# VHH binders against L-Ala-D/L-amino acid epimerase: the designs that were tried, part 15

Target 1, 347 residues: L-Ala-D/L-amino acid epimerase, of Pedosphaera parvula (b9xek4)
Amino acid sequence: MQIKFWPQDLKLAHTWTIASSVTSGSDVTSVGIVQLTDRDGTVGLGEAAPARRYNESTPGSLDFIAKVDATKLSFDNIEASMKYVESLASGQFAAKSAINVALLDGAARKAGKPIYDLLGLGFRNNHHVTSFSIGIDKADVIRKKVLAAEQYPVLKLKVGAADDKANLAALREAAPQKWVRVDANEGWKTKEHALEMIEWLAQDKFIQYIEQPMPADSNPKDIAWLKARSPLPLFGDESYHTAKDVDHCAECYHGVNVKLCKTGGISNAYEALQVARKAGLKTMIGCMIETSILISAAAHLAELCDYLDIDGNLLTTNDPYLGVTAEKGLLSFASAPEKLGLRVRAK
Key: E = the ipSAE of ESMFold2; O = the ipSAE of OpenDDE; V2 = 0.75 times the mean of E and O plus 0.25 times the DockQ between their complexes.

## First folded at step 2 (VHH; framework vhh_8fcz_2)

Design a12c (from a12 with R31D D105E Q109D H110Y; at its last look DockQ between E and O 0.01; V2 from the best seeds 0.00; counts 0 for: pae O 13.9 > 2, off the site)
Fold by OpenDDE, look of step 2:
Structure a12c (fold): chain B 347 residues (1-347), chain A 121 residues (1-121)
Amino acid sequence: as target 1 above (347 residues)
Amino acid sequence: QVQLVESGGGLVQPGGSLRLSCAASGFTFSDYAMNWVRQPPGKGLEWVSGISGSGDSTTYADSVEGRFTIIRDNDKKMVYLQMTSLKTEDTAVYYCAKGYSEWYESGFDYEGQGTQVTVSS
């Protein structure tokens, strides 16, 4: 096995700002691309999209990947490969995700299957709907963003800032009838404030649910308190990293958001989704700002999800890969140039 | 233009039953999943049940599973919700919602005025 890896800059269509951001929004983000090549020429692609929220970075991910002995990786033995990769360091979930995704891509190609078939999940084209995210901005810009997103039937509005009410009003002016999901990204610090905001949001009949209203390190009793009183379903994002968090989230949330960059790849995301469902939680799969590599990777798990928010590639202007499409928000592999593995190909 | 007209709501005692109906027009009915959603007083819209375009698959919210049944008639362009063992918490305005594809999904589009269901002693 050979391994190649490199950084990829992604240009955002709009400045991206969330409530948990320490700094002002950015117009550019970077990801790490991983390519594994077997002796027989089989190629697997992966991607690391680290989150600063979890103290990960693209340079750090690439450094981690640089330490990986490619000779210890095999498409024929993903479990052993990942055991090795996991032993190299704690954390580094984004980097580990890149390796895991690449391994599964290669394995699936060797098996002559797309990953969703390798996993026994299947995939229904034009069934799954992804939301389109609207980042925090001024009200007039929110209007423009929403109008530009006309083709998407479901929006996700980022909140947790001072202008939340103005932004929602702007959104509704531009889109009076669309379903809206709300992501607070830990923006509401107290349970009382969170409840107040949620009750206000609940007056809008087209709000579906709220993601991570409070900080993940909040007292679980406070989050449970909020859950019991919330007129809207609550989804844990920052509170749900892996399957190990299921008990906590079952107490505190109605659903959970799974991301490959949090779980360390498709394998662990699969597990995280399954255990959540078994625990009676609703499931959604999310993303970071990513190329079609990770977006497609996430799409392979769509059948395990009640909701999908995998729009990371749609928010960029220079995605260098082709994979799952989301015309009108409907996910489809029908036009993907590659039929096997991730069903992703470089442009 | 998509039109959805709900009917069948009313006042019922706990433990009672109601059957909601939705008449659809303005689109190829069998090509789209249909859903029922509801809005309780002071709350947002809540998904209740979905049925695929062909009618071969159905799904329910946990809160209504085992009590509600969704059925569709593609010839008549109708979707129904049979509600049994009604509870006070089932009180809401109920809407018929069109899916975006033949499969039920997390997004819905509804055009109707809804039908009021009130469960009270």
Scores: ipSAE 0.000, ipTM 0.225, lowest interface PAE 13.9, mean pLDDT 92
Fold by ESMFold2, look of step 2:
Structure a12c (fold): chain B 347 residues (1-347), chain A 121 residues (1-121)
Amino acid sequence: as target 1 above (347 residues)
Amino acid sequence: QVQLVESGGGLVQPGGSLRLSCAASGFTFSDYAMNWVRQPPGKGLEWVSGISGSGDSTTYADSVEGRFTIIRDNDKKMVYLQMTSLKTEDTAVYYCAKGYSEWYESGFDYEGQGTQVTVSS
C-alpha cells in the first residue's frame, strides 16, 4: 500500500481568543491528512486532529505516520493493520485515528458500502442534531456570533473562565430560550466551586448538560460527590479517552464524550460507545477543529449516540473536503458527493 | 520545526534602553500572535507583552506599559521588544513565544534560550 500525508491549516471563522489584556492565539489551527492507496487504486482518507491537552501535535502526529510501514497495512484486514500500528508506540491517538479512518474508508469502498452500513448501524438523514460552538469573547462579539448561529437549534458554550456569567448573559441577550450545552473543559478546580457554578447554570432552565466540570485528574471521590448533588447531567470528556475508562466514568458522570482523536479511530470509538452504553452511560460523540473527513467519520457512528457535537468544520472557512452536511444543525449524507466509504471527497 | 531565536540583551544602567529581537522560522509567521515573557532571577515566568498576527493589536503587562513597545515585521519574520526607562526590576531572561489556538483556548509557547537583560548601576 502507498501512504501519503501532509499538514493542513484550517482558518478559524471565529477566533477563539482570550477576552482580556493578553494577546495570544492564532488565526489558524493545524490538522494532518492521510491518504492510503492500495494496488487496485482504492483510496482511503483519514485525518489527525491532535490536542495539546493530550500532549499531541500535528508535527508529532505526522512524525509517527512517517514511521508506519505501509506494506503492513491492508484494507482487507483492518485488525491486523491496526495491531501493527498500535505496536509502534503507546499514545499517538490522533495519528492512529487518521490511519484507522483511512483504512475503514478504503475497506468500506471495496465492500461497496458506506461505513455506517459496514458497521451495521445505518444512518437516518436529518435525524441527528449537532450543537454549534460559541467561544469565550467580549459580550458584543458573543451576541454577534449567536445571532449568526440562529439556524442551529442547540449551542455549545465554553465556560471555565472568569467571565462565565457575563458570557452566558450575552448569549441570552441574543437567544433568550435556545438550548445550550455547556463545556467547562476542566475549568472548575474544586467540587464546591463546580457545584456553585452548576447550580447557577440550572437557574437558566435551558441548559441540557455540562461537560467535564472538574479536571480529569481530580480525586474521584470529589467528582462522584459532585455527580450526586448536580441538578444537571454531567459528561466526562477529558476523563473518557478509551473504553478502558468506562468504570471510572460510570461512577463519576451521567454520560461520556467520545472523540475519534482520543480513541484512535472509528474502530476504538465504536467500542468506546458500546461499552459506555452497556454501563448505562449516555453517549455523545464530539470533535476538535477538523475537516469534513473526521466530521463525516464521526457522523457514521451517530446511531450509537444520544448527543452529537461535531461542528468542527463549521468553525472554519476553508474546509477542503465535502461530506456530511449540517443544515439547521441536522446531519445528512443525502447530498454527499461520494456514495461509499466515508462519503467524502476533496472540493 | 518551530524555531525562535532571541538576541539583543545586555547590561544597561537604570533609565537606559535596549531592543530585543526574535527571529522566527518553521511556521507561517503572520498567522500567529507573538509574545515576550521574562524570568527574573530566582522567580517564575511572567508575561510581558503580546502582539496580534497582523500587528494591529498590542497588549502590555502593567509593570511595563508606557516603557516597552512590541513590534513585528512579518516580511522578515521578526518580533522586537523596544525597552526604555529600564529599571532594576526588569532584570530577567527574556523569551519570545509563539501563539496557538485550539477548541476552547488560546495561549503561547516559548522554546528558545532567551536573552539576558541586566539592569544595574
Scores: ipSAE 0.287, ipTM 0.653, lowest interface PAE 3.4, mean pLDDT 91
ESMFold2 (binder alone), look of step 2: mean pLDDT 86; pTM 0.876

## First folded at step 4 (VHH; framework vhh_8fcz_2)

Design g1 (from a12 with T59Y; at its last look DockQ between E and O 0.04; V2 from the best seeds 0.00; counts 0 for: pae O 12.3 > 2, placed apart)
Fold by ESMFold2, look of step 4:
Structure g1 (fold): chain B 347 residues (1-347), chain A 121 residues (1-121)
Amino acid sequence: as target 1 above (347 residues)
Amino acid sequence: QVQLVESGGGLVQPGGSLRLSCAASGFTFSRYAMNWVRQPPGKGLEWVSGISGSGDSTYYADSVEGRFTIIRDNDKKMVYLQMTSLKTEDTAVYYCAKGYSEWYDSGFQHEGQGTQVTVSS
């Protein structure tokens, strides 16, 4: 098998206000792209979107990929291929995701199926809704962003900062009954403060859930204390890395957020979703800033999810791939130019 | 193609009652939450009530809680809104709306003509 890999810069969409001193400058993030080609000419695409939160980087992901002996990879035996890849290092989940996704893309193409059919899941076009993220900013800017996002039925709002109440008030001025999912990203450091903020959010009546209210490394008894008292569902994001975390998360949360770059790809994300469902947890699949490769990969698992937050490519201006679409927040493969595998093709 | 047909509106005095009906076709009805939304004169849409695909969970806006009841019949593909203790501010065109999933909390879409409810002395 041949392996090709390269970095890809993604340009983030940023809004500046002239009336303030706040600027973003030239803001980019990078991902790693992997292309596997077997002896039959079948091509599989994958992507690594590492996060600093987990001590990963694009250069580190590409360095790991450079050490992979492509002659030990096969579209016909993904389990053996991934056992080899896992043997090279612990961690490196974004890099392992790139290889696993590429292997599944190729395997599904050879089987004459999209990945969701290879997995036995299917996919219902225009059934699954993704949230769309609204960044924290001054009240006037938030109102403008919310009005511009009217087509999306569900918004995601980052919380966990000092201006949370003003930001939600600005959102509600523009959209009094829009459904909102909030993400605190570990921002509330004590269980008492977290409960105070959650009770305030519950008064809104249109908040669906809260992701990761407290640090993942908090005492589990404090998180369970919060869960028992919370008027809103709590989802573990940073707390749910792989299926091994399920017992902890069942104790501490009502649901979990699975991401391909946390699990090391589709194979482990499938397991993480199934294990969470068996444990009685609600499930969602989320993303980092990503191209259509990983966004489409996540969409192939949508039938296992109660919620989706896969807007990572919509937050960029230069996604170089075509795949799943999100018109009005509705996920669809109906217009995807590729019919097999990941259902992704370069523009 | 999804079809939603609302009926049962009319002119009612304050304190009166009405039962709205919605006939659904063109989709697997029991797999989707259903909602009632309304549009008061000269204003935008506002959400009124929701019900899960199974019918086990119901939800209401503050302004109608305790006065309105949402009910569904999955065998007949119908959703209803029983309205009591009607107030002048309940005057609106009422639409039923299909959710995007089994849960009411995933948003909604509507396509019907709606049914006019007018509450006036």
Scores: ipSAE 0.006, ipTM 0.458, lowest interface PAE 10.3, mean pLDDT 89
Fold by OpenDDE, look of step 4:
Structure g1 (fold): chain B 347 residues (1-347), chain A 121 residues (1-121)
Amino acid sequence: as target 1 above (347 residues)
Amino acid sequence: QVQLVESGGGLVQPGGSLRLSCAASGFTFSRYAMNWVRQPPGKGLEWVSGISGSGDSTYYADSVEGRFTIIRDNDKKMVYLQMTSLKTEDTAVYYCAKGYSEWYDSGFQHEGQGTQVTVSS
């Protein structure tokens, strides 16, 4: 096995702001691309999209990848490969995700299958709908962003800032009847404040759920208190990293957001989703600002999700890869030039 | 399709009593917790009371604890809210709301138009 890896700059269509942090660079973010090639010439692609919230970075991810002995990786033994990779460090989930995705891509290609078939999940084209995220901004800019997102039937509004009410009003002015998901990114610090905001939001009949209203390190009793009183479903994001967090989240949330960059790849995300479902939680799959590599990777797990928010590539202007499409928010691999593996190809 | 129809609201004096009813259809009633929520004038939607699918467990907001009683009849697919010692601050549109599971876990689906409760001297 050979490993190649490099950084990729992604240009944002709009300045991206969330309650917890501004994405590294208001207009540009970077990801790490991984390419595995076995002795037969089979190629697997992966991507590291680290989250600052978890103290990961693209440079750090690349440094980690640089330490990986490619000779210990195999498309024929993903489990052993990942055991090795996981032994190198306790964290670096984004980097590990890149390797895992690449391994599965390669394995699926060797098997002559797309990953969703390799996993036995299948994929229904034009069935799954992804939301389109609207970052925090001034109300007039929110309006413009929403208008620009006209084709998307479901929006996710970032909140947790001082102008949340104005922003929602602006959104509704531009989109009076669209379904809206709300992501607070831990922006509401007290359970009382969170409840107040959620009750306010609940006046809007088109709000679907609230994502991570309170900090992940909040007292679980407080979050449970909030859950018991919330008129809207609550989803854990920052509170749900891996399947290990299922008990906590079952107590505190109605659903959970799974991300490849949090779990360490498709394999762990698959587990995280399954465990959540068994626990009675609703499931959603999310993303970071990513290329079509990771977006497509996530899409392969769509059948395990009640909700999808995999729009990271749609928020960029220079995605260098072709994969799953989201015309009108409907996910489809029908136009993907590659038929196997991730079903992703470089432009 | 989930159908919830609230009734029983009206005008009552402080200290008075009122019984709300909710008729449910379109889902397996006993499999879901049921809730009452209310929207006071100019305020957001707030949770009032919940009852498990079996009816064995009941829950109340602090503001109504000891005054309100939630009951369900799974055979009739009805949920009731007996309100006593009503206060002016109880004035709101009351909605019946379906839970997400048979156990109370909050999160509410309300489909009805609600019933107006007005407490005034």
Scores: ipSAE 0.000, ipTM 0.250, lowest interface PAE 12.3, mean pLDDT 92
ESMFold2 (binder alone), look of step 4: mean pLDDT 87; pTM 0.892

Design g2 (from a12 with D105Y; at its last look DockQ between E and O 0.61; V2 from the best seeds 0.00; counts 0 for: pae E 8.8 > 2)
Fold by ESMFold2, look of step 4:
Structure g2 (fold): chain B 347 residues (1-347), chain A 121 residues (1-121)
Amino acid sequence: as target 1 above (347 residues)
Amino acid sequence: QVQLVESGGGLVQPGGSLRLSCAASGFTFSRYAMNWVRQPPGKGLEWVSGISGSGDSTTYADSVEGRFTIIRDNDKKMVYLQMTSLKTEDTAVYYCAKGYSEWYYSGFQHEGQGTQVTVSS
C-alpha cells in the first residue's frame, strides 16, 4: 500500500463589527491529510485534526504518520492494520484517526458501499440536525452572526466565563426563540457555581443541554453531585476520550460527546458510541475544526447518535473537499458527488 | 406539494375554549415534527407548541403552558391544538407548521392560510 500525507491549513470564518463590510477568516489552523492507495488503485482519504488540549499538534501527527510502514496496512484487514498502527505509540489519536478513516474509505469503496452501510447503520437524509457554532465576541457582532445563521435551527454557544449572561442576552436579542446547545468547556470550577449557572440557563427554556460544565479532572463525586441536581442534561466531552471512559461518564453525565480525533477514528468511535448507548447514556458526535473528510466520516456514525455537532467545516472558508451537506442544519449525503466509501471528493 | 390546512378558529370570549385542527398532505406525515405558531396583530410569528414525529414528546411556550395541548393523529395525518382559558393576548392567526425533521427543534415552515382566533369580550 502507498501512503501520502500533507498538512492543510484551514481559514476560520470571522465576521467583524457592524462597521466592517468585509467577511473573511483571520485565524488559521492546520490539519493533516492522509491518502492510502492499494495495488488495485483504490484510494482512501483520512484526516488528523489534533487539539492542543490533548497535547497533540499537526506536526506531531504527521511525524507519527511518517513512521507508519504502509506495507503493513490493508483495506482487507482494518483490525490488523490498526493493531499495528496502535503498537507504534500510545496517544496520537488524531494521527490514528487519519489512518483508520482512510482504511475504512478504501475498504468501503472495494465493498461497493458507503461506510454507513459497511457498518450496518444506514443513513437517513435530513433526519439528523447539527448545531452551528456562534463565536463569542462583542454583543453587536454576536447579533450579526446569529442573524446570518438564521437557516440553522440550533445554535451552539460557548459559555464558562464571567460574561456568559451578557453573551446569551446578545444571542436572544437576535434570536428570541431559537434552540441553543451550550458548551462550558470545563469553565465552571466549583459544583456550586456550575449549578447556579445551569439553573440560570434553565430559565431560558430554549437550552437543550450543557457540555462539560466542570473540568474533566474534577473530583467525580462533585460532577455526580451536579448531575443529580441539574435541571438540564449534562454531556461529557473532555471527559469522554474512548470507550474505556464509559463507567466514569455514566456516573457523572447524562450523555457523552464522541469525536473521531479523541477515539482514533471511526472504528473506535463506533465502539465508544455503542458502549455509551448500552450504559444508558445519550450520545452525540462532535468535531474539531475539520475538512469535509472528517465531518463526513463523523456523519457516517449519525444513526448511533441522539445529537450531532459536526459543523467544523462550516466554520472555515476554504474546505477543499465535498461530502455531507448541512443545508438548514440537516445532514444529507443526497447530493454528495461520491457514492461510495466516505462519500467525499476533492473540489 | 406540501399542504397544511388549518381550521377551527373563531370568536371566543375570554376564559373560553377552542380546538384548532390541521390537515396535512403531500409528505410522509409521521416522519416530521409539527408545530403551532401564531401571528398576533402587528407582530411577527411566535412559536406556540411542538410535537415530535412519533408524538412521544411535546413542548410549549411559557405563555400557553398548562392551557394549550398539542395532539397528533398520524393515521389521519392531523395535528390539533386544544386551547383553554383563552386570553385576549391569544388573539392571532394560528398556523400549523411542518418541521424539517422528526424533532420539533429542527425549525418549522408554515404553508397554509392559517386560522383566525379572536379573543374578545
Scores: ipSAE 0.011, ipTM 0.529, lowest interface PAE 8.8, mean pLDDT 90
Fold by OpenDDE, look of step 4:
Structure g2 (fold): chain B 347 residues (1-347), chain A 121 residues (1-121)
Amino acid sequence: as target 1 above (347 residues)
Amino acid sequence: QVQLVESGGGLVQPGGSLRLSCAASGFTFSRYAMNWVRQPPGKGLEWVSGISGSGDSTTYADSVEGRFTIIRDNDKKMVYLQMTSLKTEDTAVYYCAKGYSEWYYSGFQHEGQGTQVTVSS
């Protein structure tokens, strides 16, 4: 096995702001691309899209990848490969995700299958709908962003800032009856404030659910208190990293947001989704600002999700890869040039 | 191929009632939300109501909330719209629209010719 890796700059269509953090650079973010090639020439692609919220970075991810002994990786034994990779460090989930995704891509290609078939999940084209995220901004810019997102039937509005009410009003002005998901990114610090905001949001009949209203390190009793009183479903994002968090989230949330960059790849995300479902939680799969590599990777798990928010590539202007499409928010591999593995190809 | 055939439209006086029907074929009916949409004269398409694939969840536009009821029969592959307290502004061509998923928030597509509803004294 050979490993190649490099940074990729992604240009944002709009400045991206959330309650907890701002992406590095106002209009540019970076990801790490990984390419594995085995001795017979089979190629697997992966991507590291680290989140600063979890103290990870693209440079750090690449440094980690640089330490990986490619000779210990195999498309024929993903479990052993990942055991090795996981032994190198306790964290670095984004980097590990890149390796895992690449391994599965290669393995699936060798098997002559797309990953969703390799996993036995299948994939229904034009069935799964992804939301389109609207980052925090001034109200007039929110309106503009929403108008620009006309094709998307479901929006996710970032909140947790001072102008949340103005921003929602602006959104509704531009989209009177669109379904909206709300992501607070831990922006509401007290359970009382969170409840107040959620009750306000609940007056809008087209609000679907609230993501991570409170900080993940909040007292679980407080979050449970909020859950019991919330008129809207609550989804844990920052509170749900891996399957290990399922008990906590079962007490505190109605659903959970799974991300490849949090779990360490498709394999762990698969587990995280399954465990959550078994626990009675609703499931959604999310993303970071990332290329079609990771977006497509996430899409392969769509059948395990009640909701999808994998729009990271749609928020960029220079995605260098072709994979799953989301025309009108409908996920489809029908136009993907590659039929196997991730079903991703470089432009 | 998705087939949607609307029926039940007609002329009714304000305050009257009307029940629309839609026969669906060409897809696994229970796996998709169904919607009613309408196009008033000289206006664009307007969403009216949606029902989830299972039928467990329904939603309505504010303009029809409390007056219209959407129901479905998955065994018969039918969706209905019971309209009551009809107003002149309800005049439109009504279309049955298939969702893209089991949830009404997934959007919709209409394939039928629609059925004309005219509310007039």
Scores: ipSAE 0.028, ipTM 0.336, lowest interface PAE 5.5, mean pLDDT 93
ESMFold2 (binder alone), look of step 4: mean pLDDT 85; pTM 0.877

Design g3 (from a12 with D56G S57Y; at its last look DockQ between E and O 0.49; V2 from the best seeds 0.00; counts 0 for: pae E 11.6 > 2)
Fold by OpenDDE, look of step 4:
Structure g3 (fold): chain B 347 residues (1-347), chain A 121 residues (1-121)
Amino acid sequence: as target 1 above (347 residues)
Amino acid sequence: QVQLVESGGGLVQPGGSLRLSCAASGFTFSRYAMNWVRQPPGKGLEWVSGISGSGGYTTYADSVEGRFTIIRDNDKKMVYLQMTSLKTEDTAVYYCAKGYSEWYDSGFQHEGQGTQVTVSS
């Protein structure tokens, strides 16, 4: 096995701001691309999209990847490969995700299957709908962003800032009847404040759910208190990293957001989704600002999800890859240039 | 396979009432929100009403709020739409549509032939 890896700059269509932090200090964000090639020439692609929230970075991810002995990786034994990779460090989930995705891509290609078939999940084209995220901004810009997102039937509005009410009003002005998901990114610090905001939001009949209303390190009793009183479903994001968090989230949330960059790849995300479902939680799969590599990777797990928010590539202007499409928010591999693996190709 | 069979449509006068029924099969009924959608003549599909998997939450389009009521029976795997104070603009083919989750979600799936509702004097 050979490994190649490099940074990829992604240009944001708009400045991206959430309650906890700005995704990047600029209109550009960087991801790490990983390419594995085995002895027979089979190629697997992966991507590291680290989150600052979890103290990871693209440079850090690449440094980690640089330490990986490619000779210990195999498309024929993903479990052993990942055991090795996981032994290198306790964290670095984004980097590990890149390796895992690449391994599965390669393995699926060797098997003559797309990953969703390799996993036994299948994939229904034009069935799954992804939301389109609207970052925090001034109300007039929110309106503009929403108008620009006309083709998307479901929006996710970032909140947790001072102008939340104005922003929602602006959104509704531009989109009177669209379904809206709300992501607070831990923006509401107290259970009382969170409840107040949620009750306000619940006045809008087209709000679907609230994602991570309170900090992940909040007292679980407080979050459970909120859950019991919330008129809207609550989803844990920052509170749900891996399957290990399922008990906590079962107490505190109605659903959970799974991300490849949090779990360490498709394999762990698959587990995280399954475990959540078994626990009675609703499931959604999310993303970071990512290329079509990771977006497509996530899409392979769509059948395990009640909701999807994999729009990271749609928020960029220079995605270097072709994979799953989301015309009108409907996910489809029908036009994907590759039929196997991730079903992704470089432009 | 998901099966949805709508019934109860017909011809009514303005101000009249009608109750639509939908029989569902092929999935765990209580796990999914159910919706009514309609397609007026010459127009696209529009959402009318939704009810969560448990039945604890209901919502309506502004155009039907206060006039329509959505109800479900999870034991019978039925969803109903009680329509009152019907208007000519309510004329449409009505479809029962399965949600993707227990809650109001990103979309809905309708599989049935629909039932015609015609409101005319």
Scores: ipSAE 0.024, ipTM 0.432, lowest interface PAE 4.6, mean pLDDT 92
Fold by ESMFold2, look of step 4:
Structure g3 (fold): chain B 347 residues (1-347), chain A 121 residues (1-121)
Amino acid sequence: as target 1 above (347 residues)
Amino acid sequence: QVQLVESGGGLVQPGGSLRLSCAASGFTFSRYAMNWVRQPPGKGLEWVSGISGSGGYTTYADSVEGRFTIIRDNDKKMVYLQMTSLKTEDTAVYYCAKGYSEWYDSGFQHEGQGTQVTVSS
């Protein structure tokens, strides 16, 4: 098998700030693209969207991929291929995601199926809604972003900073009855402060849930204390990395956010969603800032999810791929240019 | 496919009551939140009330809270809006709307023809 990989800069439509970011307000981010080609000429595409929160970077992801011996990869045996890849290092989940997604793309193409059919899930066009994210910003910028996002039925508001109340007020000025999902990104450091903020949010009546109110490394008893008292559903994001975290998250949250770059790809994300559902957790699938490769990859898992937040490519101006669409926030593969695999093609 | 059929509207005096019904078909009813929305004369759609797929969580717009009650029957695939203490500003075409998930949300996939509620003295 031949492996090619390269960095791809993505240009953000707006400066992005979150509470847990080491860097804030960047208008460019970087991902790694992987292309696997077997001897039959079948091509699989993958992507690594590493996050500094997990001590990963695009250069680090590409360095890991450079160590992969492509002769040990096969579209015909993804399990053995990933066992080899996982043996090369612990961590490196974004890089492993790129390889796993590329393997599944190729395997599904050889099987004559889209990935969601290879997984036995199917996909209902225009039934799955993604939220659209509004980052931390000044109130006047929030108002403009919300007005520009009118077509999206659900917004995701980033919080966890000093101006949270002003930012929600600005959103409500622009959209009085728009449904909002809130993401604190570990921004509320004590259980008492988190509860105060959640009770304030509950007064709004149009808040669906709150992601990761407290740091993932908080005392589990404090997170469970918060869960027991919260008037709104709580989702673990940074707390839910792989299926191994399910027992902890079942005690601490009402639901979990699975991301391909946290699990190391579709195979592990499928497992993480399944074990969460069996544990009685609500599920969502989320993303980083990503191209249509990873956004489409995540969409193939939509039938296992109660909620979706896969707007990462919509937050960019230069996504170089075509795949799943999100017209008015409704996910569809109906017009995807590729019929098999990821259903993704370069522009 | 997805079908939502509203009924139960009519002419009523201020202070009166009505119960609206919505019959749903073409989807797994209990897996989706349901909403009531309305369109007052000459205005856009206004969200009124929502109920989770299980029926365990309900929410209301400020203008109707305490006066309207949303109820669902998952066995019969029905959602209802019990309206009391009606005001002239409640005059509108009322639609039920299917959410996109078990938790109610502002989006909807389909609404029927609606049912007219007219509150006039």
Scores: ipSAE 0.000, ipTM 0.371, lowest interface PAE 11.6, mean pLDDT 89
ESMFold2 (binder alone), look of step 4: mean pLDDT 86; pTM 0.886

